# Designs tried in a protein design chat: VH-VL binders against o75368. Part 2

Target 1, 113 residues: o75368
Amino acid sequence: VIRVYIASSSGSTAIKKKQQDVLGFLEANKIGFEEKDIAANEENRKWMRENVPENSRPATGYPLPPQIFNESQYRGDYDAFFEARENNAVYAFLGLTAPPGSKEAEVQAKQQA

## First folded at step 1 (VH-VL)

Design o11 (framework fv_ogalvibart)
Fold by ESMFold2-Fast, scan of step 1:
Structure o11 (fold): chain C 113 residues (1-113), chain A 119 residues (1-119), chain B 107 residues (1-107)
Amino acid sequence: as target 1 above (113 residues)
Amino acid sequence: QVQLVESGGGVVQPGRSLRLSCAASGFTFSSYGMHWVRQAPGKGLEWVAVISYDGSNKYYADSVTGRFTISRDNSKNTLYLQMNSLRAEDTAVYYCAKDWGYEPYFDYWGQGTLVTVSS
Amino acid sequence: DIQMTQSPSTLSASVGDRVTITCRASQSISSWLAWFQQKPGKAPKLLIYKASSLESGVPSRFSGSGSGTEFTLTISSLQPDDFATYYCQQYNSYSLTFGQGTKVEIK
């Protein structure tokens, strides 16, 4: 299952917009997901921090929400999601098989043929 | 540069009220949680209260719950602490502090304002 | 509440000494610990966050280590500017709590 780590109390307008963008996309495309609120839940914060790879961390060492996982596999942050969305590669980014007949499925089939 | 300037401290009698202000500049005030931390004369630091970036969530130390109210005005870049039913043990320098974002460690502090509760 | 206990409460040291301050948490706080320096009459200054990450602009002689319940702040070669009181702060959970402080004074 897709898990999105968010901060409900984030004071950053940019972070709130990024979280809304990710969650809205998933909901609009009927991709099942769980929200993991790191602002209200210490266990979620701890898990997210421990499971975002070091090579994906900013200079501060603290990953900023939203952070995206498929089960326990790290998929990326907002910048990675945005790039995947621009390239019509969101299902691949999430570690999912694009639905048969979708534009992404057709692109993936041609690239890997 | 980031600046936090407290005001409103003074001498007040037990049972009275006092309101502290903290004027913020040099960062996007509405994007950060803000805190009050106090320090009694010759003693260590004690966290008092937090308010979320938009004012929707507040949390208090048990020692001040029901007596103190934290608030903010993002249009004025100002943080407040309304202190009611003051006790001698509330005597302290009160600092406003900016957290790092959703991580509540304090990267910037004000100069502090002294509150003395004495008869 | 998570109780934070520092040791020692006071230490005397000379310029050039290696100084070590310990902070213990009453329960595991992972690495969610910051260290602050406070000089008389002034506000605290952040030195270290996430147990071991040096805040920008802080001299490299300061270092932090530890995880779980035991944490250490080390000053590798004490300078005159380092005579101050040091506090640890846990931010694993609310209510936020500080250690009682360790005063580093001149020998």
Scores: ipSAE 0.000, ipTM 0.568, lowest interface PAE 13.3, mean pLDDT 86

Design s01 (framework fv_socazolimab)
Fold by ESMFold2-Fast, scan of step 1:
Structure s01 (fold): chain C 113 residues (1-113), chain A 121 residues (1-121), chain B 109 residues (1-109)
Amino acid sequence: as target 1 above (113 residues)
Amino acid sequence: EVQLVESGAEVKKPGSSVKVSCKASGGTFSSYAISWVRQAPGQGLEWMGGIIPIFGTANYAQKFQGRVTITADESTSTAYMELSSLRSEDTAVYYCARDYYDSSGYLFDYWGQGTTVTVSS
Amino acid sequence: QSALTQPASVSGSLGQSVTISCTGSSSDVGSYNLVSWYQQHPGKAPNLMIYDVSKRSGVSNRFSGSKSGNTASLTISGLQAEDEADYYCSSYTSSSTYVFGGGTKLTVL
């Protein structure tokens, strides 16, 4: 299952917009997911910090939401999601198979040819 | 470099409130937490609470629960600590400190200069 | 109010070594490798010296940290006059709060 670590009480408009972009994509494409709120839940916040890979952490500070996992496997942050979306590779990014007729399936078919 | 600059000294009457500010510069304000630590004259350091600005949530030490409110304004990179129902024993220097986590632990790597708050009649 | 136990004072001669202990419980020092040490000179804000067993950039190699069970220690070798200060330890807790030690006054003889 896809898990998205978010901060429901974020004071940052940019963070809220990024979270909405990720969640909106998943909802629009009927991809099942769980929200993990790190604002109110210290256990979720701790887990996220410990499980974001070392090379994906800022030099100082903590990782910013949204952070995306498939089960316990780290998939990426908003920048990685945005890049995947621009390349029509979101399903691959999430570790999922693109459905027939999707933008990603069309792009993958063209790239293979 | 990262610098935290606190507001000036305050003299307050018992029962009033005080609001101290802490302006951060030279770094990513939103990716760090800001904690407030006080020190009464001749006494040790006491953690009051902290806020993670991007989450908009604050956590408080039990002793201060109900009297302290910590807020942040990301647009000005400023954190605030408001302490209400002031008593003479609240006379102290109040520090803000940058609270960050890396794999080596939670720590306070940069501190403000301190704001002296005196509560007297 | 502090929950971590430090000696009120320690002393050592120029060039010698001293060790300052910081004792907590299994819910703070014992559970988390998140002990940090701060130096405070009179009238100044605290300065981070050590976190866990790692040094702050720019801190002398004379300062070192260690931890065993519920006790963390700060060791200062080759004592210099400038080392005279108050030293505080701090730990994260299982309640997602921070706690400080009572502080240790170091006197260099």
Scores: ipSAE 0.013, ipTM 0.622, lowest interface PAE 7.5, mean pLDDT 81

Design s02 (framework fv_socazolimab)
Fold by ESMFold2-Fast, scan of step 1:
Structure s02 (fold): chain C 113 residues (1-113), chain A 121 residues (1-121), chain B 109 residues (1-109)
Amino acid sequence: as target 1 above (113 residues)
Amino acid sequence: EVQLVESGAEVKKPGSSVKVSCKASGGTFSSYAISWVRQAPGQGLEWMGGIIPIFGTANYAQKFQGRVTITADESTSTAYMELSSLRSEDTAVYYCAREDYGSGSYWFDPWGQGTTVTVSS
Amino acid sequence: QSALTQPASVSGSLGQSVTISCTGSSSDVGGYNYVSWYQQHPGKAPNLMIYDVSKRSGVSNRFSGSKSGNTASLTISGLQAEDEADYYCSSYTSSSTLVFGGGTKLTVL
């Protein structure tokens, strides 16, 4: 299942916009997900910080939400998500199979041909 | 109700650095962003950057990238703004302000009283 | 220079109304509903008046905000002497930053 670590009661407008963009995409495409609120829950905050890879952390401080996982496998942050969406590769990015007839499924079919 | 109290006035020489503090009292500190906004004499407001203490990650206005560093200490409920390579043009009142997020909006309330920084030789 | 354009000054008589404009582009004012207005009296820190384009921060009903396209507006009705101050707009941008307008000095005649 897809897990999105978010902050519900703090953050910049940029963080909230990015969170809404990710969650909105998942909802619009009927992809099941769980929200993990790091502002309200210390366990969620600790887990996220421990499980975001070193090369995906900022030079100072902690990784900013949203952070995206499939089960316990790190998938990426907002920038990675946005890039995947621009390249019609969101399902692959999330570790999921693209729906038949989608633009992404067409790209996958061309690759396998 | 949160209040922000800034450190006292500073007089600095060109080429030096200044570090201004902003202490929050009352309410929650860690989960709300603290921004720094300056105002040169007779001029308008200029956003420099902000930090959300719970993350420790700051963002900066393009004009100040490379010269400004914003940090926070959750244990003392204090945010800091350090500006390096000071020039006479950096003479200004420096405000800290809390970004009070309701539903995704971005506004500043409350504001600190301001710290006057004078850069002169 | 400021990214958002405000008139340098406006004036109005006691009891009248004034409107202060704040003009940007589709990458700030026009693209988002994250416009705030601040009042600043001489020697004091700014005070939040309006946020989210039109929401009051507990200030008098005489203050109202609106937006049309790339221009946000602050309207002050029933002008009083204490309204004389500098007014600043602020907006979120597509670069995930904040920008202020140049400020407008309101003179109450």
Scores: ipSAE 0.017, ipTM 0.594, lowest interface PAE 5.4, mean pLDDT 82

Design s04 (framework fv_socazolimab)
Fold by ESMFold2-Fast, scan of step 1:
Parts: sequence; C-alpha cells; structure tokens
Structure s04 (fold): chain C 113 residues (1-113), chain A 121 residues (1-121), chain B 109 residues (1-109)
Amino acid sequence: as target 1 above (113 residues)
Amino acid sequence: EVQLVESGAEVKKPGSSVKVSCKASGGTFSSYAISWVRQAPGQGLEWMGGIIPIFGTANYAQKFQGRVTITADESTSTAYMELSSLRSEDTAVYYCARDQYSGYDYYFDYWGQGTTVTVSS
Amino acid sequence: QSALTQPASVSGSLGQSVTISCTGSSSDVGGYNYVSWYQQHPGKAPNLMIYDVSKRSGVSNRFSGSKSGNTASLTISGLQAEDEADYYCSSYTSSDTYVFGGGTKLTVL
C-alpha cells in the first residue's frame, strides 16, 4: 500500500499544491493509497521523520510533506515524484508493476530497445 | 541571522491568562518547530509544549494539558503561548526555543531572551 | 519517569575535568540518542553545548558527550572559570515530548 504523508493544515500554498498534485495523480490512475496526516497526528509526524532516509533529508530543518512510502519503504518526496512522472516511470518510482499496455511500460520497452 | 525575540514582562493576577509572543527570523518558520520552556525562580527548565508552524500542529506536556495553548501566525513569523487559570506557581521566565524536531535530531539550537511573568495578588 | 536525574552540584579545579550524569529510562535516554546539553549563566537564556548525545554544537572541543544504557554524560575537560554555570540535559521521549534534567550547578574551584 502506497502511503502519502501530508499536512492538512499547512500554511504553505506550495506544500498544499504539491500534495494535491501527488494525490490527484494517484486517484486519476486508480492507484490505491492511504493518507497519513501529520498536522493532527503526532505518531504519523514522528514516523515520517524517522523513516525518511538521511541522504534524502535537507541539510538543515526537517523533511516537508508530501513524503511517499510503499508500506515502510521510502519512495521519495515531491521532487522525486515529479521527475518520475516526467519520465513515465511513476510505477517503478512507487515500487509497483506498470499495468500492461501502460505508457510507462511502452516507454520502458522502447528505451531498452 | 537567526533570532527569536520575545514580548515584554507581564504582571498578572491569579485566575487570569497571559499570552507571550516569540517573533522568529532567519527562516525558522519554514523549517523548524518552536517550543516553549519555562523556569521558575531558582528552579530548573520545564518543557511546556511546541508547535510546527507550517503544519499547524501543537503538542503539550501532560502537566499543562488544558491550560496551555500554543499557536503560530506564519504571516508574521510569530509563535504564541497562552497560559490560562494562572496560579502563583506559574511565576517564571518563559522561553521560546527553536526546535530541530527532524526525526533524527531533537534539540533547541536558538533561544529567545525570556519573558518574565509574575503572578501575584 | 518524566524528569531526568542529574546531581544537584559538581565541582572541579581549574584545568581538571568533570563529568555530569543524566539518568532516564528506556522511554527517553535509553531508547534513543536524542540527549542534548545546555549551559546557563545567571540571568541568561540557556545555550546549546551538545545536540545529540556525543555531537557538539560550535562550542569548544573541551565539551564532549556520551551515553551508556539509560545514562548520558557531559564531560568538560580543561576547566576554565567561565565554565561555572548550570548545566541541563534534555531528551526526546517515546510520547513525542521533551523532558529536562533537574540541572547541575558546576563550581570551578
């Protein structure tokens, strides 16, 4: 299961737009996911920060939502998601198998050839 | 430059409320939490609670649950701590502190100058 | 077990070393490496010395931290007169809160 850590009560317009972009993509492609709200839930907030790998953290401050996991495996932040989407590699990014006949499967087959 | 500037000293009567402010600079509100720590005269440090401004999330020490409210205004980069139902034992210096709270590191790297609150009849 | 235990006072002579202990439980000091240390001079706000058990802030290399089981320690070597202050330990807890030690007054003889 894909888990997306988000902040429902963020004062940052940029964070809210990034969250909407990720969740909207998952919904549009019928990819099952769970939202984990860190704005109201201390357990979700603590878990997210402890499980974002050190090499994916900012040099100062704390990791910002959205943060994406498949089960307990870290997949990436918004920037990683955006790049995966541009390269038609979102299923691989999420740790999922691209559906047969999908654009991603077609692009990957073409690149391998 | 990182700086936390607190509001001025307050003298309050028992049963009233006090609201202390902490204006943060140097990008604090976009990347860090703000905690409130108090110190009664001649006593040690006591954590009251904290807030992550960009998430709107506050948490509180059990002792202060129901009496303390911590809020943040991101437009002014100002955090607030309101303590209600004041008692004489609430006489203390109240500090705001920048809270790393990253999931790997938990510490206070910058502190406000402190606000003295005196509760007397 | 919300509060951490520190000795009320310690003393040392100029140029010598002192160690201040901070004892908690498995739900704070023993469970995580989230112990930080603060120096406070009279009338002043606390100042960060050690930020993650053994990791130092930008302060002198004379200050070092360690942890064994449920006890963290701050060691100050080459004691100087300006080291005379109150020292507090702090730890993050399994309840997503912070706790402080009672504080230790360091006297430099």
Scores: ipSAE 0.015, ipTM 0.657, lowest interface PAE 6.8, mean pLDDT 84

Design s05 (framework fv_socazolimab)
Fold by ESMFold2-Fast, scan of step 1:
Structure s05 (fold): chain C 113 residues (1-113), chain A 121 residues (1-121), chain B 109 residues (1-109)
Amino acid sequence: as target 1 above (113 residues)
Amino acid sequence: EVQLVESGAEVKKPGSSVKVSCKASGGTFSSYAISWVRQAPGQGLEWMGGIIPIFGTANYAQKFQGRVTITADESTSTAYMELSSLRSEDTAVYYCARELGYEYTYGMDVWGQGTTVTVSS
Amino acid sequence: QSALTQPASVSGSLGQSVTISCTGSSSDVGSYNLVSWYQQHPGKAPNLMIYDVSKRSGVSNRFSGSKSGNTASLTISGLQAEDEADYYCSSYTSSSTWVFGGGTKLTVL
């Protein structure tokens, strides 16, 4: 359900680290995801271009990976992910229900009431 | 304002290779696609291939696959085009050009001055 | 071989309008809204005039682009002497490549 658009052959160490940070978080928390490689796959690159909202695109150039979606809903880029992680709100950021007993789950439960 | 500056003219023998450079200044380099386009004397424009430096991805026109290699060095904001197994028919002006916007959206808005490559015995 | 078909030449008198066509296939012009037009004066690098149906900033409003099916068109109104040049169309393709038209020589009479 969670899709992470990445560039497997990027020459940027910063981008590679950011991609690994996002994918590592998802793996460590056993969150199911699909990795979408935009470097090797033109259809993935096209889909990302069409579905990153205009107001989330840089003023110039391509949107940089990683870019995060839940199904077809845009969730954010690395900066948005990092901010959510700093605030213990990653599950909400991803559009998911936090694990039972967590602080984040407590907040989500109160919002449902 | 982005400018692209290409390396100087080359004279090469048949069967050799040539590597042309394209240095960007005055703006972003890495997140735009850089294309290589050639023009033989009195002929039209011919796209050879392009690269998106930040992705490390290069794509080539079918005609040039196997003998063209396009690379980029982000640290020096320089793109390179290497063409091997040169023939007299490869005599042309070689341009580098930056694509405006994202793939599928725009054409090439900034062009280098062109590098003349002459292949003769 | 050029994938896109343009007339080899076109001519018009000062103040007149001319239209240059660019015909491709369903795997390029017909599938993508990305037909660009370039102007090239002798000895110079090409200059981007139009991308899709949008005009590049700073280009005269005398230049306009359109597209219908597999054919794109560049229209130049109010012809001026400096418009005399070669014009090339270009399109993205389903193979993730760019192709150019053969070019059209515009003569301003």
Scores: ipSAE 0.055, ipTM 0.655, lowest interface PAE 5.1, mean pLDDT 82

Design s07 (framework fv_socazolimab)
Fold by ESMFold2-Fast, scan of step 1:
Structure s07 (fold): chain C 113 residues (1-113), chain A 117 residues (1-117), chain B 109 residues (1-109)
Amino acid sequence: as target 1 above (113 residues)
Amino acid sequence: EVQLVESGAEVKKPGSSVKVSCKASGGTFSSYAISWVRQAPGQGLEWMGGIIPIFGTANYAQKFQGRVTITADESTSTAYMELSSLRSEDTAVYYCARDTYEYFDYWGQGTTVTVSS
Amino acid sequence: QSALTQPASVSGSLGQSVTISCTGSSSDVGGYNYVSWYQQHPGKAPNLMIYDVSKRSGVSNRFSGSKSGNTASLTISGLQAEDEADYYCSSYTSSSTWVFGGGTKLTVL
């Protein structure tokens, strides 16, 4: 299960757009996910703090929402997501198998050889 | 709406430490970064460091590493900046500012720290 | 590591326009849309005026921002007496830190 940590009341237009970009992609592609709101929920905030690696912080910024996990495995932030999307490697980035017949599925199959 | 309120002015001796507080109200504290910026009399703005309360992680400007510690207490929506081994050149106004990752949108009123013997 | 480069001072007459430049490198101004501009009146905290090419809500339309390559610019049109202040640019850096320009004192004649 893909989990996206977001802040419902971030105040930043850029953060809100990045969150909607990630969530919109997942929804448009019928990828199941759970939103984890850190603004209102202390348990979500604590879990994210304990599970986002400092060494996995984005090189260009403070670690801010959205933060993406597959189950308990950290996948990345918005910049990592955007880069994966530009490289047609989003399913691999999320730790998922790409849809059959896609170019990404072909690449994944060859890498597993 | 959003307000950052800093602690009062301090007069310190060389070699001592100072701890300045910044209490946030009117907005979500934990998901924004809080940065500390100082300004010596007649001089420009100088970034010292910042913290993301939800991660508990702080970044510091190279110049201040080893002397500055920035912390946050989410239960009181308060960020702190502690500067040790004070020198006369640390005399400055110290500001906290809410850091949105792209700009500083709200600033505290500033805390004057005077280091004199 | 070096501060961003701004002119130490600029001046303009009431009703005129002035432009303040802020020059960095590809590791800060040139690499990010994180350039912001702050106005500071004597004895007061800085106030956000512009971020990237957008102005803060409540800030006069006389203020505008632009960016080309490694240089960002703040333009103030229709100068008024209250515009007399220090102006600072700021940028995020590739090392996940912030850097400020040296500041520009604007004198309104």
Scores: ipSAE 0.014, ipTM 0.641, lowest interface PAE 6.8, mean pLDDT 83

Design s09 (framework fv_socazolimab)
Fold by ESMFold2-Fast, scan of step 1:
Structure s09 (fold): chain C 113 residues (1-113), chain A 124 residues (1-124), chain B 109 residues (1-109)
Amino acid sequence: as target 1 above (113 residues)
Amino acid sequence: EVQLVESGAEVKKPGSSVKVSCKASGGTFSSYAISWVRQAPGQGLEWMGGIIPIFGTANYAQKFQGRVTITADESTSTAYMELSSLRSEDTAVYYCARDSYTEYTSYYYGMDVWGQGTTVTVSS
Amino acid sequence: QSALTQPASVSGSLGQSVTISCTGSSSDVGSYNLVSWYQQHPGKAPNLMIYDVSKRSGVSNRFSGSKSGNTASLTISGLQAEDEADYYCSSYTSSSTLVFGGGTKLTVL
């Protein structure tokens, strides 16, 4: 299960847009996911803080939403998601198998020739 | 252990502005929201607005939009609240408060560290 | 007028229990589990008692919070003289702001 840690009450327009981009992609592609709201839930906030790897933290030490996990496995932040999307590698990024006939599956097939 | 230390009392004329400071002593507030709350003599608490320094955002209660500006200087761990176009009904104690439960988030769960309050008197 | 309605005063005797209500609407208390309670003694800054409706901020377990629909409640059991104070509720709103209740003066008899 894909879990996206978000802040529902974020005052940052940039963070809100990044959250909407991730959630919108998952919804449009019929990928099941759970939202984990760090604004409303202290346990979600603590878990996210403890489970984002240190090498994925900004210089401030504070990871910013959205943060993406598959089960308990860290997948990345918005920048990693955006890069995966540009490379047609989002399913691999999420730890999922690209569906047959998808653009990602087509790119993979072309590169194996 | 962190304390919030506010600037001293002010006496102002109607139509002027006032700027109150709030400095973190013994720690930092960079990752936490700072709210400004006022209380007129014998009256209740009124939220004016807050700032989340990590996101660079300030938010204001509708009543104060256009008259209040909240800023923060992370290098000095100091937050500011400036209120313009002062009226006699702006006479109040002005508190700053840190929300330690809103780390990484934009708004207010509970303000657990409070400044001592700054008395602002508006009189002619 | 304050957005959240509290009784102006409540009273109780030493050792008794009192409950203070905080009533809002679907755009604040009814929609968000982001209700806090503050205690204020004369001449002092407020002290956070409860956050997230029911979580204690390191205060005595005599203090408890709850919510049903549009009404949040603070209950103080085993009343002590030092509990005499003003109590304020606050809630996050759908406008991404915070509002306070009008405050309740608790008198311990």
Scores: ipSAE 0.012, ipTM 0.588, lowest interface PAE 8.9, mean pLDDT 84

Design s10 (framework fv_socazolimab)
Fold by ESMFold2-Fast, scan of step 1:
Structure s10 (fold): chain C 113 residues (1-113), chain A 120 residues (1-120), chain B 109 residues (1-109)
Amino acid sequence: as target 1 above (113 residues)
Amino acid sequence: EVQLVESGAEVKKPGSSVKVSCKASGGTFSSYAISWVRQAPGQGLEWMGGIIPIFGTANYAQKFQGRVTITADESTSTAYMELSSLRSEDTAVYYCARKYSYGRYYFDYWGQGTTVTVSS
Amino acid sequence: QSALTQPASVSGSLGQSVTISCTGSSSDVGGYNYVSWYQQHPGKAPNLMIYDVSKRSGVSNRFSGSKSGNTASLTISGLQAEDEADYYCSSYTSSSTYVFGGGTKLTVL
């Protein structure tokens, strides 16, 4: 299942917009997901910080929401999500099979052949 | 079982202030946001503002900015809405409503409503 | 803040289906999949029926929601007497606020 770690009380307009973009995309495409609020739940904050790989951390050392996982596997942050959208590769980015008939599904099928 | 219990009815004079309370039980108070929504007699619902209790972060509808203050006391699991400079058009039922986390934009549980009557 | 547009009233016969519309703009209904629907009986608090456009909040599967462009819809099939109530739509906005529709009175004939 896709999990998105977010901060409900972020004072950053940029972070709020990024969270909206990710969650809105998942809802629009009917992709099932679980929302994990790090602002309201210390356990969620701890899990996120422990499971974002070191090589994927920002220079500040603290990962910022949104952070995206498929089950326990790290998929990326907003910048990674945005790049995947630009390249029509969001399902692959999320570790999912693209819907039949889509351009992304055609690319996946061609690569596997 | 989740329950929001609001304070009792108030009758106030124009120019005064009113403070309504909303006590939450049956769930983690800090996991949710509380909003205030009012309804004038025979009219529709109007969102006033909301707060995330554990962080004290509040935002308000433009119409009420400067007149409304929403606060929370985590130790008593109670949210408050204070409306100042009362006018006759503020006569309404005031509801507290629980917002289900951030990134989810709906109200899953509501208080019973508090009737505020502003009369001279 | 502008309220969302709903018909003032709708009616349907017992066992029939009825649809209530909720029209906004690209800054609310059209811009987000965050439309919710609330049922209100006289003298009672609103009760959540549908959220995120089409998800049911523990209510009968006779209630369904949808959205096309700037218009969201609530459909109630197999109308029962208990469905007679006021129905309100709500949407999150680009200003990080909430707006409600004007409300629709449903009469079951």
Scores: ipSAE 0.005, ipTM 0.533, lowest interface PAE 14.9, mean pLDDT 83

Design s11 (framework fv_socazolimab)
Fold by ESMFold2-Fast, scan of step 1:
Structure s11 (fold): chain C 113 residues (1-113), chain A 120 residues (1-120), chain B 109 residues (1-109)
Amino acid sequence: as target 1 above (113 residues)
Amino acid sequence: EVQLVESGAEVKKPGSSVKVSCKASGGTFSSYAISWVRQAPGQGLEWMGGIIPIFGTANYAQKFQGRVTITADESTSTAYMELSSLRSEDTAVYYCATRYSSGWYRFDYWGQGTTVTVSS
Amino acid sequence: QSALTQPASVSGSLGQSVTISCTGSSSDVGGYNYVSWYQQHPGKAPNLMIYDVSKRSGVSNRFSGSKSGNTASLTISGLQAEDEADYYCSSYTSRSTYVFGGGTKLTVL
């Protein structure tokens, strides 16, 4: 299951917009997901901190939401999601098989030609 | 704060269609995810479908697939629910409800409800 | 049609505690931490009380949510007359849709 770590009480409009963009995309494309709120749940906050890879952490060492996982496998942050979306590669980014007839499935078929 | 205002009551004939509107205010329309939930007299709540306006796609409950169409107009901050091939059992109060930004799984704000009566 | 199972009614006396259950499957309640609870008074729109295990701002601390396996529960402690209402659970599903429970009428005796 896709899990998105978010902060419901973030004072940052940038973070809120990025969270909305990710969650809205998943819902619009009928991709089931679970929202993991780090603002009020210390277990979620701790898990996210421990499981975001070191090469994906900012200089301060504290990853910022949204952070995206498939089960326990790290998939990326907002920037990675945005790039995947621009390249019609969101299902691959999430570790999922693109639905038949989708633009991503079409791209994959062309690459396998 | 967020407010949802629905259109007025409707009386419709069997076989016709009804289109209910829901105007959102108090936030940016792109931050809304608007659902439609109905309640027949003396019955429980039933989710019909929802739309994320910024993506232009709607998800529908299986029961309403093919009869319901949910749309949104960003220029007026208004969402619409159109239900076709009306039957007497479609008599209900129709609510719009929204999540706002984070918290996509909860319905934080509700419209006042629109009563739709289907009778000959 | 609602897919989640709730008791049709529960009763409690003033100051007592009651628990309302909401049972689904692994494709909704059991698969996601996305259960929300709504209170509805006669003639009014539903009001969000609990989402997951958190309560909505402004909602009494007497209301709490929990989940174990495929069953979510709403507990109301220190029952008051104004708690008399219908209560509905709702869950996100594996199809990226939402489903409500059948509703529970709470009577405060």
Scores: ipSAE 0.008, ipTM 0.608, lowest interface PAE 9.9, mean pLDDT 82

